# VHH binders against Phosphatase IMPL1, chloroplastic (IMPL1), part 19

Target 1, 311 residues: Phosphatase IMPL1, chloroplastic (IMPL1), of Arabidopsis thaliana (Mouse-ear cress) (q94f00)
Amino acid sequence: VLSEVSDQTRYPRIGAKTTGTISPAHLLEVVELAAKTGAEVVMEAVNKPRNITYKGLSDLVTDTDKASEAAILEVVKKNFSDHLILGEEGGIIGDSSSDYLWCIDPLDGTTNFAHGYPSFAVSVGVLYRGNPAAASVVEFVGGPMCWNTRTFSATAGGGALCNGQKIHVSKTDAVERALLITGFGYEHDDAWSTNMELFKEFTDVSRGVRRLGAAAVDMCHVALGIAESYWEYRLKPWDMAAGVLIVEEAGGAVTRMDGGKFSVFDRSVLVSNGVLHPKLLERIAPATENLKSKGIDFSLWFKPEDYHTEL
Short names: E, the ipSAE of ESMFold2; O, the ipSAE of OpenDDE; V2, 0.75 times the mean of E and O plus 0.25 times the DockQ between their complexes.

## First folded at step 6 (VHH)

Design t2 (from q17 with S102R Y104W; framework vhh_8h63_2; at its last look DockQ between E and O 0.49; V2 from the best seeds 0.00; counts 0 for: pae E 7.4 > 2)
Fold by ESMFold2, look of step 8:
Structure t2 (fold): chain B 311 residues (1-311), chain A 119 residues (1-119)
Amino acid sequence: as target 1 above (311 residues)
Amino acid sequence: ELQLVESGGGLVQAGGSLTVSCAASGFTVSDNYMGWSRQAPGKERELVAGIWSGGSTYYADTVKGRFTISRDNAKNTLYLQMNSLKPEDTAMYYCARGPYKRGWPFDYWGQGTQVTVSG
């Protein structure tokens, strides 16, 4: 049996060493149920009209976000009443002494959802002492008249799956043949400007750079092997917690954009198929160091106070 | 009709305190993510404090320990208590309603209230 050589071993693993007192299978079961339950709310909303006022679209987004998060929280609380939760809509809930922190994005890719553009997801990751332990992302695909989903999942040390099938990052070993993905925030600051320059540079040297609009989806596409890398500045823990574990468990590499060891509470992420990671960092890391020299803050953020981590 | 109306801005001495308020109408403050953002002359707008519907709070590092976001559900009003004020806190302060998402901005903003901190 042939095994793949991966650059993953050149970078520290970011997944938890253990799932603690809760078995990997039990955590995976609950994280998948949580993501699927949130996705049922989103699926009900995908067919609602979009040819409406901006205020009507904003209400649709807000109502869907709240309902999806409420559904996810109900699953988590029913199964683990004392776990800590960091939700994009509801914020911090639960017992800060818990080793388990659930990072929930009830609707990743909000603009895409509002337009009916078929790239958005529900993303649920659970950390054990600050490191991803289990994850699920339910991706929406197809679009109007053809909506469908697929479910990505992983547990630390258990590999990555899509719809129950093992997945692996691509074997592409040249940037010139790579399909890359990035994203941009709404704030047009120095990090945004730097990433516009990186976007331009990589379009010159790769097969292309996509700006698809959903961070969890982008990382799942790397894990599936249909894209080679994804990077972005200024993502929040709920944007990243699930996707990074799925990429790592698919044999990929995960770092900060300066090349350092990634934490879910960091302000940058680079994921890749592993083989390309050093080559991508040749351009990305200096750009990130330049931001630091300008005083841009890359310290940890959105980490719940009193939540114990092994970072 | 949804409205956010800030008040309570003014001139304060460095080291002083000030409370700004945001009266909301047409929706319930405690059911939403609410934030205070500020914009200093020549700078980009920055989120300085937020409060989730569940009551959890966020603070920018530059104001942490000095500013407190709170709400009064009976008055449907959001507050920002600002203590130990510094000249660099001088800005127009805006309240805003969520969602605050990557790619989808706050959906409602107030008109702002000016806070000026003098040396």
Scores: ipSAE 0.062, ipTM 0.554, lowest interface PAE 7.4, mean pLDDT 89
Fold by OpenDDE, look of step 6:
Structure t2 (fold): chain B 311 residues (1-311), chain A 119 residues (1-119)
Amino acid sequence: as target 1 above (311 residues)
Amino acid sequence: ELQLVESGGGLVQAGGSLTVSCAASGFTVSDNYMGWSRQAPGKERELVAGIWSGGSTYYADTVKGRFTISRDNAKNTLYLQMNSLKPEDTAMYYCARGPYKRGWPFDYWGQGTQVTVSG
């Protein structure tokens, strides 16, 4: 069993060391309210009829995404009018001089949402100088005729909660007994191919690899201890900012897929229960390095211009 | 019918400037994620610049400070102004809708426009 202290020794912490002039409690309150508010919008839409046409589904998803993000933004702006926002739908809003950057995915798992397939989530994270300070993810669980939500929250150094209860990563120390999770983008590039090979390999040696379709949900499942790891290439800051903090605060490990220190602006992420992290990296890191050697871009992306970071 | 048509590509000397355009039909550019990607011979397609419906922009590090993505709502057209061009910028440039949507692939691509920068 890896302790949080042990994990911190092996891998640099990604959470903010401080929340600056704003108390952690206040940040947590607002981030939870923001996520909840977005989730309410999604809940209203989740029971709407699904059009069989591509356009109908697309419109439902788009409208729900935009409405959710708008609701979240109202909460954030009401409480912190000067903070910077990076939203999936709205992009960059605010002044880059702020130390605080909100990363918002108003509907993570849009494909699942479109089909009424669990799970998807509203994901809200706030960074202080580039490091996650507080996070909340509202996961939608169940399915048609029985939709429900589960709320994950964390502050840097404050632990991780699910529905207000303390959660921890699993103690599973063997890949053979692990349930793993991964995700795929829609670009069938070298990273996609590489991850497909990893998917194949880990499917062979583990209890299974799930492809759930929502990064925030996947990470929260690791934090909850019902899965041992999640990894994916080419996620955006709004996909990762909340989940990675929740995992870390649950006692898990967070790195790039090459084993390096993670930033929410990275193009790869590996989260785990900590104890399995080295074993996973034995395969994942070389595969990632191979991509790098081929000239595949792993530079930071979607970092707002002039946003001050301590990375 | 949705359509994206790129234009404006050509041969330019290193240090020169070029603007490529993408005329959209069947949807409103300003209501969507739009982006420019490029693909050089033997290399993977890479996102160069993007613009959210809200107007905020993203640039790859390789083009920051040199390229500018913009749109004309009246013309329903996306632009990429490229300054201080380098031979490494030589590629087929593609316009796309929805480059940042995780849950969806690009909805539409243009045919591309070739940009060649001579050293």
Scores: ipSAE 0.142, ipTM 0.641, lowest interface PAE 2.3, mean pLDDT 91
ESMFold2, look of step 6: ipSAE 0.021; ipTM 0.532
ESMFold2 (binder alone), look of step 6: mean pLDDT 82; pTM 0.822
ESMFold2 (binder alone), look of step 8: mean pLDDT 82; pTM 0.825
OpenDDE, look of step 8: ipSAE 0.033; ipTM 0.535

Design t3 (from q17 with S56R; framework vhh_8h63_2; at its last look DockQ between E and O 0.05; V2 from the best seeds 0.00; counts 0 for: pae E 15.5 > 2, placed apart)
Fold by OpenDDE, look of step 6:
Structure t3 (fold): chain B 311 residues (1-311), chain A 119 residues (1-119)
Amino acid sequence: as target 1 above (311 residues)
Amino acid sequence: ELQLVESGGGLVQAGGSLTVSCAASGFTVSDNYMGWSRQAPGKERELVAGIWSGGRTYYADTVKGRFTISRDNAKNTLYLQMNSLKPEDTAMYYCARGPYKSGYPFDYWGQGTQVTVSG
């Protein structure tokens, strides 16, 4: 049994302190249902024949992504018609006066999905005034002829669960014993190059760095304790909102890659088991600051206009 | 058509002040990362100051505390206020635009304005 103790004195919590007028249990219920519903759509698609042509694969991905998001949106709107929604495919939907913002990635890891390579996920998070309040990630595991799912969920202050069982980050306190995870965007710019250097460096000093291709899955693996850290530049709110809460509630740490307080609207994220966080920042923070000095933009992005936040 | 036009350069005595401006057309200055770079004879071009779309600023250590980058959104113009000028500040000063998301590297440059500081 791993300790539930997190170093909350060192890094500020990112989870919502309150869920407002809606109970955490109710939020969790709807988040789980929404993610499950999206995952059902994806499950139907995973076994479809994949056309070798570029167009065929693109269409399959696009159709699955859109269908999953539509299914998720239906669940959210049915339960909370006045909530604001930020979806990867649909953009911003709803009234910005709402304190609740749903961040939805209906298919995280589209490349993996397209190739039938594990893993990918449906990721649903809900924010209260900009802070994650509840989250659910349905990870697809296995592969062709043996697809299965694993469900992660969390509420702020309620702990993290996998398939209904409580999970915790690892207690690994040495980088040389750590398995790390990172991701790369599609734009090969200075941030990409910097992260490639970090990838190289950490590959040299750790047990290895994985590049799995799905941010929500990567974070959940940290929460599950099978990896010690994950970091990436230029993720979107729908990529991070669920995963960061799950990590935090599993006893991990969440910051920007410069060590600052994290918002889901940030352009960098570092999650870890907490114990290794300072050691990781010794390398990651200077590299990030160097990017800033070169004029790379780290301002908040994809924050809906007029959405009230307590960040 | 995109255009950046620098102005305001000239000869100034050491310790003096000068403001250079960059008028932009074809895009909105406040929607992009903007920067001032300078190139002295025989030296490489170097970033002097930058401003993100969100208003955050960067300054090279050599000019920090002396130079101020700003913009007028209504005029779609970028500025560099240079105070306490030194002979080593002598250079051609260029304004440049970076992509909204990426910032550096710059993807568009002006023709430059010459700043000469006499000792």
Scores: ipSAE 0.006, ipTM 0.286, lowest interface PAE 12.4, mean pLDDT 91
Fold by ESMFold2, look of step 6:
Structure t3 (fold): chain B 311 residues (1-311), chain A 119 residues (1-119)
Amino acid sequence: as target 1 above (311 residues)
Amino acid sequence: ELQLVESGGGLVQAGGSLTVSCAASGFTVSDNYMGWSRQAPGKERELVAGIWSGGRTYYADTVKGRFTISRDNAKNTLYLQMNSLKPEDTAMYYCARGPYKSGYPFDYWGQGTQVTVSG
């Protein structure tokens, strides 16, 4: 079985085999333009005052998120009027017969954005028949007084880039030397409790575990090689679609947290630099199987009924 | 003025069925993600069912196969049909609207309706 041979096994590819009727270059150009256009909206908001009422701050976040989404959707609709769109609300917009589904997070890391904490992003992924075909993430860095961005991008089979330069996952081959990342939802259920225990255990055996607060950023950090792995339960398609392709195209591995083949519609993800993936699964997969024994199913929960896939 | 008003709760014998309703005003149910959550004394609030604007549904593992979420657009009303009820289903059931990324999945809640399952 795969778990018994930790060093030599490749994991199934999760990216699309083709970009369909739209060339890789054209699809990449539009996905990158969409993410950058959304990020221009977010950049205009990063210096607005935060020492205001909670309602005023919540409105700032909401207004920024909606304006970013509108800007992104305008780019997509002007270029591909028949594509399906899966927004942060989970609704499907567009012709359900299209093979293309856009998974858009107009502002990943809204709590961080609200506080001015520099770990948030605009994340745009497009699926072809259920599998990621192209992706772009625009990450905000620096923080108050020195905001900046960097742009990650990828197409299936085309490699991963940051600001136009090829990127690769790290070559770290021991968990003891790894920097790891995870996240936690606000629901304090069994998955949350299990991940708290994983967090505790991995801080004992690694260089540290970060809880940064933006899933797309976390995955891009793995792809860039500055962290070795990221995992989280109960994410949604827009949290994952872009980041997983960027990690895979940077040479990393992507699975469910039980080690199974990943789909964007699954409710768990483990990404890593690849060489560490089996070692991480030695602890993470049994924990995930225990959750499944309690009746929690982490597969295909958010797959839209009216979107055709090859999953 | 946004309003969510739950009704239809009550006492039910184990194995029985009950339908709770949520009348909405100030917005259109079918344009939003809508959900039912429940909270028993001493437990955290649990999302039990949701329905997206396009009609896709979500069910918690604890109720899957027993509960059905639905809506009636003409009456702007959300429903939760609960079958094969168990004592563990005893809770205050809340209707909710959302999600949006402004900090919490739901942005508005009703007052709740009590469901009590004896047995």
Scores: ipSAE 0.000, ipTM 0.162, lowest interface PAE 15.5, mean pLDDT 86
ESMFold2 (binder alone), look of step 6: mean pLDDT 83; pTM 0.836

Design t4 (from q17 with Y33R; framework vhh_8h63_2; at its last look DockQ between E and O 0.57; V2 from the best seeds 0.00; counts 0 for: pae E 8.0 > 2)
Fold by ESMFold2, look of step 6:
Structure t4 (fold): chain B 311 residues (1-311), chain A 119 residues (1-119)
Amino acid sequence: as target 1 above (311 residues)
Amino acid sequence: ELQLVESGGGLVQAGGSLTVSCAASGFTVSDNRMGWSRQAPGKERELVAGIWSGGSTYYADTVKGRFTISRDNAKNTLYLQMNSLKPEDTAMYYCARGPYKSGYPFDYWGQGTQVTVSG
């Protein structure tokens, strides 16, 4: 006989059991500095003109993205010259024998950034042997005339913070009272079509479903307790590595959209405040199983070939 | 004007080799995430190989050890060397450049070049 106090979690934790040879405090310090340094680059760009040619706007986005990544890489390399890095723009850099893999998204929400729509972020997560060990997301808020940021962070086992203050997921226990978030890729395939149906159905049964446009922001909003869940198909490791740890450390649940144990290299993610997770899966998991039955590939992706994991 | 032009496709015997290329204009291939995708009739488009600006590469499991992605900065051209070709490699092959879209690795596709592997 076991009580709910001895094991209240229905889903395996996804965070690392240890930060390895680097202390949690040291790893957190570097991941926060890396994310903040990238965000300084992005902040310099937020007031540049957007009512320009398409090519000029594309160049602004590309230049900002690359400069943010370069700034983040400098921080990581200065502190950990032998760590492995997976960057959205630069790809794989560093020693593949390292236990540490940094997943870097130097500008999550590029369409929003291009338009000046205030939902984008810098996202930096570091894995220890394949599992998230530390994370930081710097979210841009306010918008034109009043840009500002807030910084989310976490270490495995250390809880989640926003601007240094502990945060927790919401306690909402009914989908009809929940604010939900999802996202859509630009490839209009079967996963996209399935998620359009999920979107439609959940707008009917909840307080609403947001489509904000930045995965790291969406997950941080769940961790902050202002939204109850976020799901999306086909995200990349750099989109998810930081946000999933922040949600888990804020007391939330993280799985694949089929309900299985999540890995940063998976092709689907469902995060929630925990109490709603099985209710959301009642609809989401069958939809995901249907995609798998059609032969849609949900195997791991973007995992560096020689990076050893305990997945 | 951003442009990607694939070439080098054709008919090839199973077990044979073929190189497809993608000439780019309007941007520098070595400064960008680049890749090759393919689409066979009745199937979804799939990523075959990618190369990041830093030079690291990625391959789909179905082509690892047989295909090699590379680039030539002087020609501003992306290549896919395909060896040990199989009938299931028959597809339209597209090159693409990243970074503008969330959720997929590439934001622009070329017109494609047909590769047909006979059995």
Scores: ipSAE 0.020, ipTM 0.571, lowest interface PAE 8.0, mean pLDDT 88
Fold by OpenDDE, look of step 6:
Structure t4 (fold): chain B 311 residues (1-311), chain A 119 residues (1-119)
Amino acid sequence: as target 1 above (311 residues)
Amino acid sequence: ELQLVESGGGLVQAGGSLTVSCAASGFTVSDNRMGWSRQAPGKERELVAGIWSGGSTYYADTVKGRFTISRDNAKNTLYLQMNSLKPEDTAMYYCARGPYKSGYPFDYWGQGTQVTVSG
């Protein structure tokens, strides 16, 4: 059994080694403000009546997504007008010559939001030359008649916080005692099928596998220590940029699902409490390699053109 | 009713050019994430190009510099201009709404248009 400290050194850190000319504190301040501002927009919408029609519900989700992102962008642009932005809704905004790239998911867990089912989140991360430097996730908890939020944040090398308090991953060292989390996209491709098999297998050998529906929330739960791991194929940079930093700064491990060094532009992610990471990879890595052998694409994606990275 | 209808596919020689179109109804193309995916025989469907509501674009590495995604707001139509076509570009090409989102609402797909590139 590897010690937690040993596991921390086993995998390359993904957080930025430096934040360049901008202080970590200033980056953190802005990411927190940005996420909070987006979350305020979502909070205003969360109690709106859910239209029984498909179109009505779709419109509510779309409008909330766009409004949240617009609010976040305003904060970012006000503070850093020259930074590059990659938003789920708005796409790429700014000049690729910037070392800073903001990855924004204005509403992670749209299905949950649409149904009033917890949880969903606003997720804001900022990269320095491709590596996460600061992050904030505002999770919506509770449900109808009792909505609330809790805020996760981190800076590279600065630790992870929940509502201003330091958090840390669990010390659970056995899969049979672990609560695990995974997610699925809507495309029922080979990756989906493979993950379904992993879901089945880990359900058999663990205390359970949750499918919560919001990647940023899932990662934050790992960072908070109430779950031991999360993995998923085909997430986008805006889904992962904040959560992976928060997990790492909480003492967890972050890799690709083949065990390789992770970039936010990868098409797979595995996060854990560190201690369980090797045990999880015993199954996850071979399954992922099998996909690769079949020619399934695991190349980097959604990396802005000409954006300089030190990956 | 939401609908996507692809057109413009056909047979083209290697090195040639082709433009496929996707006419949308029931929603506004410019207000949504749109994209083109393709599926070759025996292969999985892959995202080829995408465009955000804000106008930003994405391209798969295999088509960068050769393909261009665009839209005509007045016609509510999405386009994929394909230049320097290769035999490996042979596939059924599908238009989609929201191809980047793994969540609600669900993606909408057209029936596809066949593109065949002869060597």
Scores: ipSAE 0.130, ipTM 0.638, lowest interface PAE 2.5, mean pLDDT 91
ESMFold2 (binder alone), look of step 6: mean pLDDT 81; pTM 0.816

Design t5 (framework vhh_podentamig1; at its last look DockQ between E and O 0.37; V2 from the best seeds 0.00; counts 0 for: pae E 14.1 > 2)
Fold by ESMFold2, look of step 6:
Structure t5 (fold): chain B 311 residues (1-311), chain A 118 residues (1-118)
Amino acid sequence: as target 1 above (311 residues)
Amino acid sequence: EVQLVESGGGLVQPGRSLTLSCAASGFTVSDNYMGWYRQAPGKQRELVAAIWSGSTYYADSVKGRFTISRDNAKNSIYLQMNSLRPEDTALYYCARGPYKSGYPFDYWGQGTQVTVSS
């Protein structure tokens, strides 16, 4: 008899081996509820006027972000009072000795939200001893006069779902037939310049490269199989924690952009449908190694002090 | 009007300590990603330490020697610099980092010079 070899065996798995004392089903239930509850706040705000002053628009973004975070925190605290929580707006809350760290982006894609451009999300991931254990992303779609959502979810070892249906990465096996996604930060430094050149190179050899503006959404699109890969430098834990698990559980591959073992505390990520991962790294890894030779550090960026990990 | 005013720089011997202060006006420091950056001659600015909400970041070159802190009542941030080295010589800026990715609102102070020389 033969045993199957997972595509994830080719690259180190990033998902947790266990969810600890909390069952996968229970952890998933709470992570989905948290993300959906935050998304209700965002949906209420989505219909507010945007023909206002720049200051008023900036306040709408920050108020929505904070209210979404508060709603998410309330769900998490009600269910797990001792867990460590890392929120973009709330910082670190909870017991520093906890094995569980919640990485929350209450509004991923704030520029898109401000403009009403339909690519933003609520992203909630929970780590067990540093490794993603469960995740949910609520993506906003449609746009003005037509807003809707869809919910992505995953548990380590449990597969990935969109609106309750199993999803899988694409089977595209040539870069020339691939639709790719990347993003750029606001700092125009060496990492930005390197990625601009990668963007140019990949537009020459693929079906196209999108710059959509919401990291969690981009990763979910890879998991759904409608895009083949996403990469970006300088992301933060809350940008990546949910999306990376969803991609892995959809059968995809996750690494740093140098091809090394990924941690949500790293500052670079490459996700793909798996089969394209080595071909993408042929260009991306050398570019990233060049940045590292210039002293750019892409490891362990925002790990909370005293949160121990198995990394 | 947003203002950031740094103070506390100066000439200091290697191995000694210095505390930088940054007083902010026109916004609330606790609502923003705040940082200390430095720029040595001929180099781009680099992030040395940052604070937001309840989290901190330190560059590897200063970790264990520098401490960032915040006083919300005074609307100020500080950088405690211990065990100073000649390599720490730079113009140090207090800065408000972008509130969140994708919608930048970036501001810098005038900077305060730190010179470490034996």
Scores: ipSAE 0.000, ipTM 0.209, lowest interface PAE 14.1, mean pLDDT 85
Fold by OpenDDE, look of step 6:
Structure t5 (fold): chain B 311 residues (1-311), chain A 118 residues (1-118)
Amino acid sequence: as target 1 above (311 residues)
Amino acid sequence: EVQLVESGGGLVQPGRSLTLSCAASGFTVSDNYMGWYRQAPGKQRELVAAIWSGSTYYADSVKGRFTISRDNAKNSIYLQMNSLRPEDTALYYCARGPYKSGYPFDYWGQGTQVTVSS
């Protein structure tokens, strides 16, 4: 059993301090069930042929996204009818007066899914007053003719699990020995350009930078200890809510890319094994500050207007 | 057959307003991600605004000035453009597809020209 390496002394904890009136165990149970249910839908679709027209492929992706989200929503609503939901496909659903907000990505890594390339996931997180309380990510692994899944889950203060086994971030303390991960949005704006430069720089000084294509998967790989860090601009709450909690509970660090306290509503995220976090910020923070100085918007986004938060 | 038809473009002075319309056929707008793109001469096409279900997105450059909306009865989306600037000059496109990183829209209109000039 690897000793827990925590950077909690250096960076504010992002996980919820409490789960309110609902027990952590119950939240975790429903989150896991929801993610599993969505993943079953995706699994049915993943074996469909990919050698079809562009339109057909687009439809397959869209239909799978919607079907997965619908399945997840059914589970959540059945258990918590009054909770607020923020889904990638369905938008905002439910009562904004709720302290609980579910952030749902029914299919993270749609490009990979479309091509039958491994590294996509179903991601479900639940916030209590804006802070992640429970999370589950079902990662699809393998590939055509050999699809499988592994399940990540966490509760605030409860540790992180993969397939029911406790996981921890790596203890790698040198960037030159680190495997790093990043992602890119489809908009080729200033943030994209900046991240491309970071990609280049870190590729030069590390063992490599992967671009896997699914934020939830990327974060889970950090939590699993097979990568040391992940960062990306312009992710949405449903992309990050589950993964960031899993990383933190695995002993890792989570911040904005300027080093500030992270909210799932932020427009930047940096996760790491904790040990490397300061070294990574030496490069990432200045680059991010430069973007801010140019007037690039880093305000909170996709936060429901009437949703109460303790951020 | 899927079709998107844009309208409402034109020549306007800075500070004025325009409303673009996109009429869709062959699919239901409310069931899809819809977006407005624009392409200025010599520049890459960029996302201006998108709408899906109950959510919207705006580019930083148009935030607070532009509003994307949908009329389900007319199976159409709209882009209300206020406080127009010369830098808003571009060919504006309506598009259908998932609003996801790295995944392109699958259908485009022919575009409508917006020119902002004194």
Scores: ipSAE 0.006, ipTM 0.313, lowest interface PAE 11.1, mean pLDDT 90
ESMFold2 (binder alone), look of step 6: mean pLDDT 81; pTM 0.822

